# VHH binders against Bifunctional adenosine 5'-phosphosulfate phosphorylase/adenylylsulfatase HINT4 (HINT4): the designs that were tried, part 5

Target 1, 146 residues: Bifunctional adenosine 5'-phosphosulfate phosphorylase/adenylylsulfatase HINT4 (HINT4), of Arabidopsis thaliana (Mouse-ear cress) (q84vv6)
Amino acid sequence: MAGVNQACIFCEIVRNPTTTRLLHTDEKVIAFQDIKPAAQRHYLVIPKEHIPTVNDLQRRDEDYSLVRHMLSVGQQLLQKDAPQSIHRFGFHQPPFNSVDHLHLHCFALPYVPRWKAIKYKSLGPLGGFIEAETLLEKIRPLLSKV

## First folded at step 11 (VHH; from W1 with T54Q)

Design Y5
Fold by OpenDDE, fold request of step 19:
Structure Y5 (fold): chain B 146 residues (1-146), chain A 124 residues (1-124)
Amino acid sequence: as target 1 above (146 residues)
Amino acid sequence: DVQLVESGGGLVQPGGSLRLSCAASGFTFSKYVMGWFRQAPGKEREFIGAISRQGGRTYYAVSEKGRFTISRDNSKNTLYLQMNSLRPEDTAVYYCAADEGYDWGLWPYEYDYWGQGTLVTVSS
């Protein structure tokens, strides 16, 4: 597969989808439940292409569209599975990601246990967890490219 | 059976260095984030740091950053903790642990497998 890292645990899931219960799959992304969920619903949406981190995304239509699609998929899943919950969507920024394959965290809050909230704190200019919408604004193509 | 066996602990003088090893068996080592913890007498077990599955990324507790370095050799199923500039306050039992999760494990609760620990004593 083009854009696959053989050493990446998420690429492995992409290559072997039968080993993981997928909540969604399409041409660009897959979604599955986090193996150690931090909320009532904790889903991960990942691109099939190996993109290491949010820092590897560029202000181009391709990346913007991909992240937007990831968010859309996450929103749809949580709307279906946990419509009465508050939803949160975001990404770990390096070095706070342990898996170097872009993955959107989708939460149906509250966090369970509550202390897990610490793992997903936004640290502003220091990084931490970035909201999906904030990332989208960050990588929005410039007007000249739109 | 899953096993994590720490080694390399012992007595060291302040300012000294020590390298701990953790030998893993009974599970697919490369599929786990590996971490180091320590527990001093009368204190809670505290996070030192962790290393990603392929060793490309590390995360350290703020208090330990700079003096401790975590590495791994997946071909040997071994995790390492290099400790430099050791202080008496570093005296503790040091534990290696394995986490199959996709986020950094910052608390003991998050880790799936544990070693028996190795004692490190820093004293003049």
Scores: ipSAE 0.893, ipTM 0.942, lowest interface PAE 0.5, mean pLDDT 95
Fold by OpenDDE, look of step 18:
Structure Y5 (fold): chain B 146 residues (1-146), chain A 124 residues (1-124)
Amino acid sequence: as target 1 above (146 residues)
Amino acid sequence: DVQLVESGGGLVQPGGSLRLSCAASGFTFSKYVMGWFRQAPGKEREFIGAISRQGGRTYYAVSEKGRFTISRDNSKNTLYLQMNSLRPEDTAVYYCAADEGYDWGLWPYEYDYWGQGTLVTVSS
């Protein structure tokens, strides 16, 4: 219901994990290679729960923990598969996402071909691509348990 | 066999409107982002806009925002392009294309399937 969208292509991957080679799966997230990689490594980490966009995340422990976990998974995968490359992690902000299911882009740079870098530019106050660490700061709970 | 067939092109006067259709077959239409491109004589094929799989989101080239609207009907495997306030510089062959990718396809290279195109001529 609240956590699933039958029409969502990423929810479909979650429901039918055998249709896609998963690089990681746990209780909260799955990871897989982008179908059209934009770099020497291009992985997507998505929550199993259907969360449409970064704009749907709130400053609460649950959302902060989820995104932190997504980032951790992406970091581990790229550290394993491309340890000598520069890594980049981030999200499209609407309207620059074509799939309305939260997904972390994990890149082992360089972009291939180079022009694909245009798709993942930060546009400052206009939105665009937001770095994962920037998003985490944005959704950090106001009161955190120390 | 995969097919994309554009229709609705023709001659229109400046300021006029035209609605193009693209009929898809031979693949699962709802699993693809659909896009519109155009190519004028002697020019590169340029991106107009695209629509997400379920039609909930669209993305347009900056130059085309406001005049052009993309929509789709997955039950009919059809993509649409509504063009308003047409100008002579809009004269081109218009193509529909399908992209299986998870990001917006902004360049022709990114699209998997293409139609043969339909000619739109804007002239007095």
Scores: ipSAE 0.895, ipTM 0.941, lowest interface PAE 0.5, mean pLDDT 95
Fold by ESMFold2, look of step 11:
Structure Y5 (fold): chain B 146 residues (1-146), chain A 124 residues (1-124)
Amino acid sequence: as target 1 above (146 residues)
Amino acid sequence: DVQLVESGGGLVQPGGSLRLSCAASGFTFSKYVMGWFRQAPGKEREFIGAISRQGGRTYYAVSEKGRFTISRDNSKNTLYLQMNSLRPEDTAVYYCAADEGYDWGLWPYEYDYWGQGTLVTVSS
C-alpha cells in the first residue's frame, strides 16, 4: 500500500533520518548507502511514499515520473562519487526483494566480492533483477489512438 | 545479549515431519531478516531459506524441493521451520540466523547472529 508504513524499515529511515546518513533528500525521494554494500559503491534511492514493489507501478505519469527521478538522483550521486566506475541501476522483482519498499539499487562496479553479481542477475522475461531503463519502458504511459 | 535458541529437533523416521522453533531475544526481532541453515557432519553450512522482516516474502534454496516452509511470528519473537517428507540426507544440525541487510543473505558470512543449533536425525 502507498503512503507511510510504520512497520517498514525504509519508512522508518524516511521518518527518522538522523539515524541514517542521507546522501540526498528532496520532496519525493531519499538516498542512502546500503547497510551491506555489494559493490565498490552501493546506494539505494527510495520514494518517501511507501510503494511495495515494481509490480505496484502502472503506466501512469506519476509512476513514470517518480522512477525517472529516482534514476536521475542515483546517476547524479554516482557521477559525483565514482565518475571513473561503470555504473548499474536496477530493481529486484518479487520475490527477490527482501524489503517491501520500492528501492533503486545504484552500483559503482565491480561487485565485492565478485560473486555477489549472482544476486543482481537479470533473467529477462523470467524475472530477477530489472534494469531501471527497462522498467521505465514497461511503465511509460501509452498514447491513445482513435 | 542477543540470543537465538533453536528447539524441536530430535529423531524422526524417514517420511516424517518436524517443526523447529527459534526463540529470539536481545534485539528487535522484526527489524531482521531471519534464515535457516543446516550442517551435516563434515559438510559446509548450507542455506535452507529466509523470510522477510514482516513475513510477507520467503526465499528458498532450490535443494529443498518445496518440502520446507519458513514462517515467523513477530509478536512472539519466534521463527519456525516446518519440515515434511524427511529423508536420511536431512540429518544435520539446524541453525537459525538473523541478518540486518537489505538483500537476501545467501551465505553464512552475511548473517549477523546465530543460534547454537538443534540436531535433527532422520533414521529408522
Scores: ipSAE 0.777, ipTM 0.870, lowest interface PAE 0.8, mean pLDDT 91
Fold by ESMFold2, fold request of step 19:
Parts: C-alpha cells; structure tokens; sequence
Structure Y5 (fold): chain B 146 residues (1-146), chain A 124 residues (1-124)
C-alpha cells in the first residue's frame, strides 16, 4: 500500500495510536516520545505517510512543506515542554537510521549520558546526522513562492 | 520468558570461518533491532554490529568491517553472524542482544535482552 508499510513499526504507531502516547496528531504528522531518550527531552515527529529516509525527499513543494511542518511541530512541543533548554532538530541519514520511516529527532539538551552526542554528530559531506534547517535548504524548491 | 541462545562457536584455525546463530523466543523478534557483541578475557564487551528489524540495513563497528556479516531470518526468529578470515585476536565469547529502541544501540547498556554467549577460539 502506497504511503503505509505494514511491516514498519512507525506505520504501526500511526495505524494504532492507542499503543503509544501521542504528543501531537494532525492530518500529516504525529509526534511521540522516543522510548529510549538520548536527552532531557527526546521527541520524534513522523509523517503519517511512509517515507523511508531523507534520501527520498526532493526539491518539491510537498516535501519541503512536510519537513517544515515537522520542524514547526517539534519546535512548538519543546518550546512548551522545555523552554529554557537548548533545542536541536535533525534527521539521521542512511545508514545511521535504524528505522526506515522518516523521523525528526527533537532534543532538549543536554544529552543523557553526554557521550550519546556522538550518535547525532553531523559529518558534513560524509553524512551522519543532518540538521533540520540544513535539510530544508537542500530540498527548498527552486521556484519562488511570491 | 525471553530467551536468546547463541550457538556455532568452537575451535577454528586462523584464516577459517564460523557461522554463529542466535535463536530467539519469548518476544516478537521482528520488532527488535538485533546486535552482536564480543568479550575477550579481561576486556569490556564490545560492539560488533547491528541489523535493522526487517534486515535491510546493517551497521558495523569500524574494526570488523569487511570480515563479518550480520543477517537475520525473521521467519525462523534467528540472527546470524558470518565470520571469515578469523585471527587469534578474534578469540572471545560472542553475544547476541536485542534492542527495541529507535536508534542504533552502540553500547551494551542500550540492549534489553542478552544471550549467554558462545565461545569462539581461534588457535594458532
């Protein structure tokens, strides 16, 4: 089925929200707490549609607006729940994602324990963790919305 | 009653190969990331690599890249480690482990279930 994968554990959360406490739900995305948080707060924002990784996003209005919405949701949640913490938002790039369903990591820092930071390091052109704002720049449509 | 049982360890000569198996029961195998670790005498348990829930993605420690291959068969609830070109320094107890987290677990404390281990001895 297009946009939903029966074997995907995040698609299962979308299909059966009573299994997982949701922090947010709307037409396009859901948000919930990571079950093994790496920071003071660690939320995931995912699209309801099954999109495997950041590599499946293109310079299109629909992809750009989806990621922008995911980021906005994450920002709103952390501003409400941890306004005095430093926030960080980003995505694992393959092969550093262990779940093939696009998910935005939303952190209220510091990491706990602090050495977990190594999992979320950006490696620049070599990959690693990509900041949400950097991803948005990479997929920004070339046509201006005036 | 969660159980992970490693098998396939034994004595092998340098340059040889072994295939380790890890049989899982008591939990939904396909909902867990599976990992392999090893522990030589007097050393800390170290990460070898891990494999995604559906088997389509693997992540290996740098030191083991190229000689070891992780695979899984969810229909048999079994995890595998193919070890080639074995060296005496590969002598260790090898452990499988299961992690329900959404990130790769790189350290032992991040794994929820552990096997009892299987001894691999590479003789000289």
Amino acid sequence: as target 1 above (146 residues)
Amino acid sequence: DVQLVESGGGLVQPGGSLRLSCAASGFTFSKYVMGWFRQAPGKEREFIGAISRQGGRTYYAVSEKGRFTISRDNSKNTLYLQMNSLRPEDTAVYYCAADEGYDWGLWPYEYDYWGQGTLVTVSS
Scores: ipSAE 0.790, ipTM 0.879, lowest interface PAE 0.9, mean pLDDT 91
Fold by OpenDDE, look of step 16:
Structure Y5 (fold): chain B 146 residues (1-146), chain A 124 residues (1-124)
Amino acid sequence: as target 1 above (146 residues)
Amino acid sequence: DVQLVESGGGLVQPGGSLRLSCAASGFTFSKYVMGWFRQAPGKEREFIGAISRQGGRTYYAVSEKGRFTISRDNSKNTLYLQMNSLRPEDTAVYYCAADEGYDWGLWPYEYDYWGQGTLVTVSS
């Protein structure tokens, strides 16, 4: 496990996977249900490595691949568990994240209750919630390394 | 038993400052986002702000940003609210609350534990 913060609650989950029901685990990421789901399905995908926020991601292959993988995992989980629902994937941008460990929100809509939608609004230039695909475009490497 | 106990409330003049404390017990304080709310007579309880588990991040209501500062000391299981430039409209009962969630709790319903509140009166 590269990069651990002892004070981070998500790192704790990574270190102690038995304390949380994991929906997925691999070499790079884990996935689990949000403790207070905001939709019929609300999963979080997090890297095992401690990356504080989306702002810490760079336009490099490793970061792009990581986020792409996170998204893929989320998509697979929701496709399996809620195939008939509308899916949404995204990240809170600072300061709208309370946990400084990169985490992808995976929603099978609708929000429950409906007012929860307010917490996940994209605020344009003000930040807010960024769609996963938008983030991927943002951090896409300029030059591909072969 | 879970307990949150606010203190530090009282009467202050407009323009004055006050620091509230919230002492927590009965749960793992450092695993919770902590928030401050207030409720004026006849009004709904409103969000002031919250602080992340390790205190590294805060989020404030737009109306309170700049005048109020939230901090915490996990070694003392204590949450703080520093209030500056107080106004008569700040008169309310102030509550601390705990949220085990992974997002900011912006509404009272999101918080798991509550204090009994402490009255702050701003009057000349």
Scores: ipSAE 0.890, ipTM 0.938, lowest interface PAE 0.5, mean pLDDT 95
Fold by OpenDDE, look of step 15:
Structure Y5 (fold): chain B 146 residues (1-146), chain A 124 residues (1-124)
Amino acid sequence: as target 1 above (146 residues)
Amino acid sequence: DVQLVESGGGLVQPGGSLRLSCAASGFTFSKYVMGWFRQAPGKEREFIGAISRQGGRTYYAVSEKGRFTISRDNSKNTLYLQMNSLRPEDTAVYYCAADEGYDWGLWPYEYDYWGQGTLVTVSS
């Protein structure tokens, strides 16, 4: 696999998919439950390619398509497993991510316990948690490239 | 059996420096985010900072940023806390803790394993 980091715990999951219960797998991404879920459902969608953070994404078709696909997978999973819940999708921005492998947080709200909401707070210009749709707008390819 | 053993605590004068160590055993050290906490008498245990599994990223409480530095050596299963410019208010028992989670553990509740603590006293 291209872009594998031997020291990355998420790359390890990609390499050894039988060690983790996968909710989804395809050519580009896998999805699994967070080991310490912060909500009724808390899933992570990660690319199989090692991409450290959202800051490493560029305004190009490949990155936009990847994130869009990640979001789609997360949406489908939560729609299936928790259709009556409010869903939230987003990413930690550095330095608020402890794992440097791009991962989409998928939440079926509310947070449990409620105070965990602090960990996923959007801080506006200060960073923090970025909504998936906001990230997609940020990395949308420029029209001049079309 | 899982063990975390802090060392390096002691008496230091204000403005001094101290380096704490935490020796881990009984679990795969490199699979855990490691954190430092402290608890002063009569106060709640408070987060100092944490370090990612491979040491590539750190996160500090705002109040401690700049004076304290966390590092780790996975080949030695050891976590470190370098403390500079120590103040009397830094007097506390310092704890190392391990978190298998994928997010930063900011509260004691989030950590899976704890050391017994080492006392740091900052006094003239």
Scores: ipSAE 0.888, ipTM 0.937, lowest interface PAE 0.5, mean pLDDT 94
Fold by ESMFold2, look of step 16:
Structure Y5 (fold): chain B 146 residues (1-146), chain A 124 residues (1-124)
Amino acid sequence: as target 1 above (146 residues)
Amino acid sequence: DVQLVESGGGLVQPGGSLRLSCAASGFTFSKYVMGWFRQAPGKEREFIGAISRQGGRTYYAVSEKGRFTISRDNSKNTLYLQMNSLRPEDTAVYYCAADEGYDWGLWPYEYDYWGQGTLVTVSS
């Protein structure tokens, strides 16, 4: 199948959702709870297609549209489930991701326990966790005229 | 019955090298992130590093500075720790551990299965 990795545990969730309760599914993405939540709410939104990391995204309409859709899904889920919490959305950048299947972390804060926040610190130019809006700016298609 | 068994510990001189092994059974090894920890006398169990399910990504505690290398062989259900340039302060009981989570586990409570440890003594 297109963009499927048999060894990837997130691809397995896409193929066989009966063991994982999905919070959302559509043509492009699925969403589910993190198996070891780090916050009051901790959801993951992933593309059905196997895209390894944020480093595989480029300034292309397809990639930008995908990430915007992932963020929109995460925002809608947390607005429904935790409307009074502060929300945070972002991605681990390599090597801080332990799963090589692009996944948006969607948090309803606070972190539980609070020191788990260190796992999701942005290191700016040095990498680490990247906010979803920052990634969108980084991959927004450029205007070109010839 | 889940079992993790470390081996390869022993006495080594400062500056020497040692390779630890961790044999896994009773679970699907390739579906778990594997980590190494150590505990020196009188200290808390300390994270050394972890390796992704398929072995393609590693994450090390900043304090290790490249002296240790983690690898795994999923066909043999075995995790490895290569330790180089050993110093007396590396003396500790070394533990392997397995984690089903989707983020790197940095603390012992985040790991689901543990070995009973192998002693490494670095001394003249």
Scores: ipSAE 0.793, ipTM 0.876, lowest interface PAE 0.8, mean pLDDT 91

Design Y5
Fold by ESMFold2, fold request of step 19:
Structure Y5 (fold): chain B 146 residues (1-146), chain A 124 residues (1-124)
Amino acid sequence: as target 1 above (146 residues)
Amino acid sequence: DVQLVESGGGLVQPGGSLRLSCAASGFTFSKYVMGWFRQAPGKEREFIGAISRQGGRTYYAVSEKGRFTISRDNSKNTLYLQMNSLRPEDTAVYYCAADEGYDWGLWPYEYDYWGQGTLVTVSS
């Protein structure tokens, strides 16, 4: 078992893939539509491993590679499904996540209704929503072993 | 048949405390984010805060942080709101609500089920 948290609703989706229509699945991640979309398109990409939040990611090759892959999957899906929209990718930082299972929000903008944008506002040093590319720089591994 | 029933409201003096309860039935309580809202006379329903499915994470409207505490007991299918240092402006009907979404619901239209409300009056 992949360290399944039976209390986590996203772990439930991972272990029972027939209960949610998946947009993507591979050995590391799955993707599906948010149940209450905040934008014209609103997809979630999640690791199969239970990783609670962005705060549990470290400057490690595995973590960096995972987030890069999550972003790549989200980009591919939105490029296919909404190529003419502006895309946005990011993560809630605690306490703004209501589910403690790392999930990448993939938006094809605009937000619907437009005021939902406030949920995904970056607050800079104060936290809030963090853009995927910003998170990648934050967790980029230090120099390789020599 | 989904039911949310608030209790614990009443008349309290300024500076006092009340604990509201919300008993849930007809759905799997632990699969829902639970929230508290209130509606003061002549005003729109406003968000107080919400609590995650497992109870480990809470999110409060900025104005309410520090005086109100949300908790839940999934073994009893019950949501709680502890209100301290009550003021006359806290007078309102208080509602609990349930949301199956994956983001915090900040507005009433985002919640799927609602209780009937319990009146809290802070006066004297």
Scores: ipSAE 0.793, ipTM 0.879, lowest interface PAE 0.8, mean pLDDT 91
Fold by OpenDDE, look of step 11:
Structure Y5 (fold): chain B 146 residues (1-146), chain A 124 residues (1-124)
Amino acid sequence: as target 1 above (146 residues)
Amino acid sequence: DVQLVESGGGLVQPGGSLRLSCAASGFTFSKYVMGWFRQAPGKEREFIGAISRQGGRTYYAVSEKGRFTISRDNSKNTLYLQMNSLRPEDTAVYYCAADEGYDWGLWPYEYDYWGQGTLVTVSS
């Protein structure tokens, strides 16, 4: 696959899907449970293509469609597994991501333990955690066919 | 067996520099985020900083930015902490720790493996 980083732990999961229990897989993305969940449900949706961070996304149809698809997958999974919970979807912005492979955090709230919320705090112009819908607005193509 | 062994601690004068090392064995080093913590007598263990699996990204406590630098050599299974402009308040036992998680580990309970620690004393 084009856009693979051999040193990336998430690319490794993509290359070796049998080593991780996948909740979803399609042509563009996979989803799996976070290894240290911060909520009753904590899923990650990642593209199969290696995209380091949200800052590498551009205002183009391809990137917008990808993130929209990631969000859709996360929403479907949480709706299935935790329909009575409040759902939250977002991304770490650098430098708050330890893995440089784009990954959508999908939470069925509340955070467990509650203090985990600190790790996913939005810091406005200072960055931090960006909501998926906010990111989609940010990368929306100016002349979108979508 | 998993092992983390810190070294390089000792006595240093204020304003001095020190480089700590942490040798890892018994686990796949490159699959873990590595972090540095310290604990002064009578105080809680506090986060200094962490480094991503391949070393491409670091995260530091606000108080330590600029003075401390974390690096790693995965070919040697070794983590480093370069400390500059040391102060008496930096006196503590310094620990390296490993975290298999996908987020930054900011608290001790998030880390899976720990070293025994090495003492750093900053005194005139």
Scores: ipSAE 0.893, ipTM 0.940, lowest interface PAE 0.5, mean pLDDT 95
Fold by ESMFold2, look of step 18:
Structure Y5 (fold): chain B 146 residues (1-146), chain A 124 residues (1-124)
Amino acid sequence: as target 1 above (146 residues)
Amino acid sequence: DVQLVESGGGLVQPGGSLRLSCAASGFTFSKYVMGWFRQAPGKEREFIGAISRQGGRTYYAVSEKGRFTISRDNSKNTLYLQMNSLRPEDTAVYYCAADEGYDWGLWPYEYDYWGQGTLVTVSS
């Protein structure tokens, strides 16, 4: 019944949460530790819905509120677990994502080892890693003012 | 036992083509990102590129200049590297590797399983 979702490793985590220690779960998202952390702390927040990449988000209220909620969850988790660290939040843009299920990277810096930073370099409009706040601005609904 | 076995290496003339295969066993192939690396004599092991678990996304090192194509067939547990327009500088031992991580592994230490390598020699 679920073709691409059956093959998606993050959909499997959503479907079978007993296989992964979850840091957070609610009706829209889950959060867990990256299996190979790139920083002092490295959490992933993912929607339960299978959304492949940031490129599949539109200027719609539901997409905007989803990303805003993902960011809020990541912020709360790192404020609790690493309040003294500098935090960074963002997404890989294709082709830099190796998993086609939208996931917010939540870092408590520094990167470990520090050269891991190159994987998360933001290239602005040229691509690369996109900061969560930048993505929110790009998908902000064009508000109807009447 | 986890095994990755490369094949298809050999001697090829400059300008020629070669297709490498990597047969996987002992783990769930479709749950791993697969990568290709190479190591020329006296040099460090160099990343060539990687392919997503389902094959729909690839990431290549800039140095290959679009001459190499990575593909996989999950029904056959096999990873491929198509190499075209080969040059003497491509002479190296070529390795396949498997990575369970959620980011592209760009360095050898990020890969969990390795093949023994297959030698590719490009010379007249």
Scores: ipSAE 0.789, ipTM 0.876, lowest interface PAE 0.8, mean pLDDT 91
Fold by ESMFold2, look of step 15:
Structure Y5 (fold): chain B 146 residues (1-146), chain A 124 residues (1-124)
Amino acid sequence: as target 1 above (146 residues)
Amino acid sequence: DVQLVESGGGLVQPGGSLRLSCAASGFTFSKYVMGWFRQAPGKEREFIGAISRQGGRTYYAVSEKGRFTISRDNSKNTLYLQMNSLRPEDTAVYYCAADEGYDWGLWPYEYDYWGQGTLVTVSS
């Protein structure tokens, strides 16, 4: 596994999945339930590679396709498990993430309890939680390869 | 068994400083986010701030970011709170707490383990 961080708890889940029930695994990502869910359903999709935060993503095809894939996995999981709820997908931006391993939050709303919503508010220029589609536009490559 | 033991509280003059310690045992300290809370008489337990598992990130309540500093030493299983420019309004019992969750815990119910508290009194 490329980019594994020995001290990172999410890298440990990637290395030793028998301690955490996985909802999805493929070459690039895994998905699992948050251990303290903030909503009816609360899944995390993470890259197997240790990428610390959204700030470590660049405007290049590799990073864009990774985040797109993470979102697709989260969307499929929630469509299967909670098709009649409102879904929300996003990332904490530093310093609002407590784990330095890129992870997509996938919510089937409502939040439980309802005031947990404050943790996932987008703060505009101040940062906070960034919706997955907004992040994708932020990192969309500027130039096509010809 | 899990234990968190705060120490370093006491009486201090306004404008003074204290450094609180929280000694952890009975669990893998480095796998937990650690937080500090306080409770003044007659008030609810109030979040001060938290520190990531490896110490590289901190998150502070909006009212406390400038005077208090949280740190940890995983080799000693110890959490610290440095408090500067203390005011009588800081008089409270201070608690450390541990949270295995993947988000910052902002409320007491989100923390799994708690210390007994240490009293900080700032004279008027």
Scores: ipSAE 0.795, ipTM 0.880, lowest interface PAE 0.8, mean pLDDT 91
Fold by OpenDDE, fold request of step 19:
Structure Y5 (fold): chain B 146 residues (1-146), chain A 124 residues (1-124)
Amino acid sequence: as target 1 above (146 residues)
Amino acid sequence: DVQLVESGGGLVQPGGSLRLSCAASGFTFSKYVMGWFRQAPGKEREFIGAISRQGGRTYYAVSEKGRFTISRDNSKNTLYLQMNSLRPEDTAVYYCAADEGYDWGLWPYEYDYWGQGTLVTVSS
């Protein structure tokens, strides 16, 4: 598989999908329950390709399409499993991510317990948690096909 | 059985340095984020910092940045805490802890395994 880091725990999940209950899998991404969920539903959507962080994404069609697809998958899963909840989608920005493999957090709010909300705060110019839609605008290609 | 054993604590003068070690056994060390905590008498256990699974990323409490450095050697199943410019207020029992989670563990609740702790006393 192209773009694999042998030392990455998320790449390991991609390589050995039977060890983790997958909620979704396709050619580009997989989704699974966070091992220590911070809400009623807390899913992670990750690309099969090893992309370390949001800072490694570029303003190109490939990266924009990938993140859009990740978001779409997360939205579909939460709509199915928690349709009456408020949904939140976003990424940790370095250094606030402990796993250097791009992963979208998908939350069916509220946070449980409530104090976990602190872990997913936006910190303004300091970075922190970035909303998925904000990231998409940030990496939108300069030239549109539409 | 899971074990985390801290060592290297002791008495040190203000301005001195100390290096703590944490030897892990009974679990796959490289699959855990490792963290350091400390607890002074009469105070809550507080987060010092953590290091990612492969050691490529660290996260420190704001108050500890610059003086403390966390590292790990997965080939030796060992976690380290280098402490420089020690102060009397650094006097505490220091704990290493392991976290399977995919986010930084900032609170003791988030960690799965704990050491027994090692006492560090900073005094003239």
Scores: ipSAE 0.896, ipTM 0.943, lowest interface PAE 0.5, mean pLDDT 95

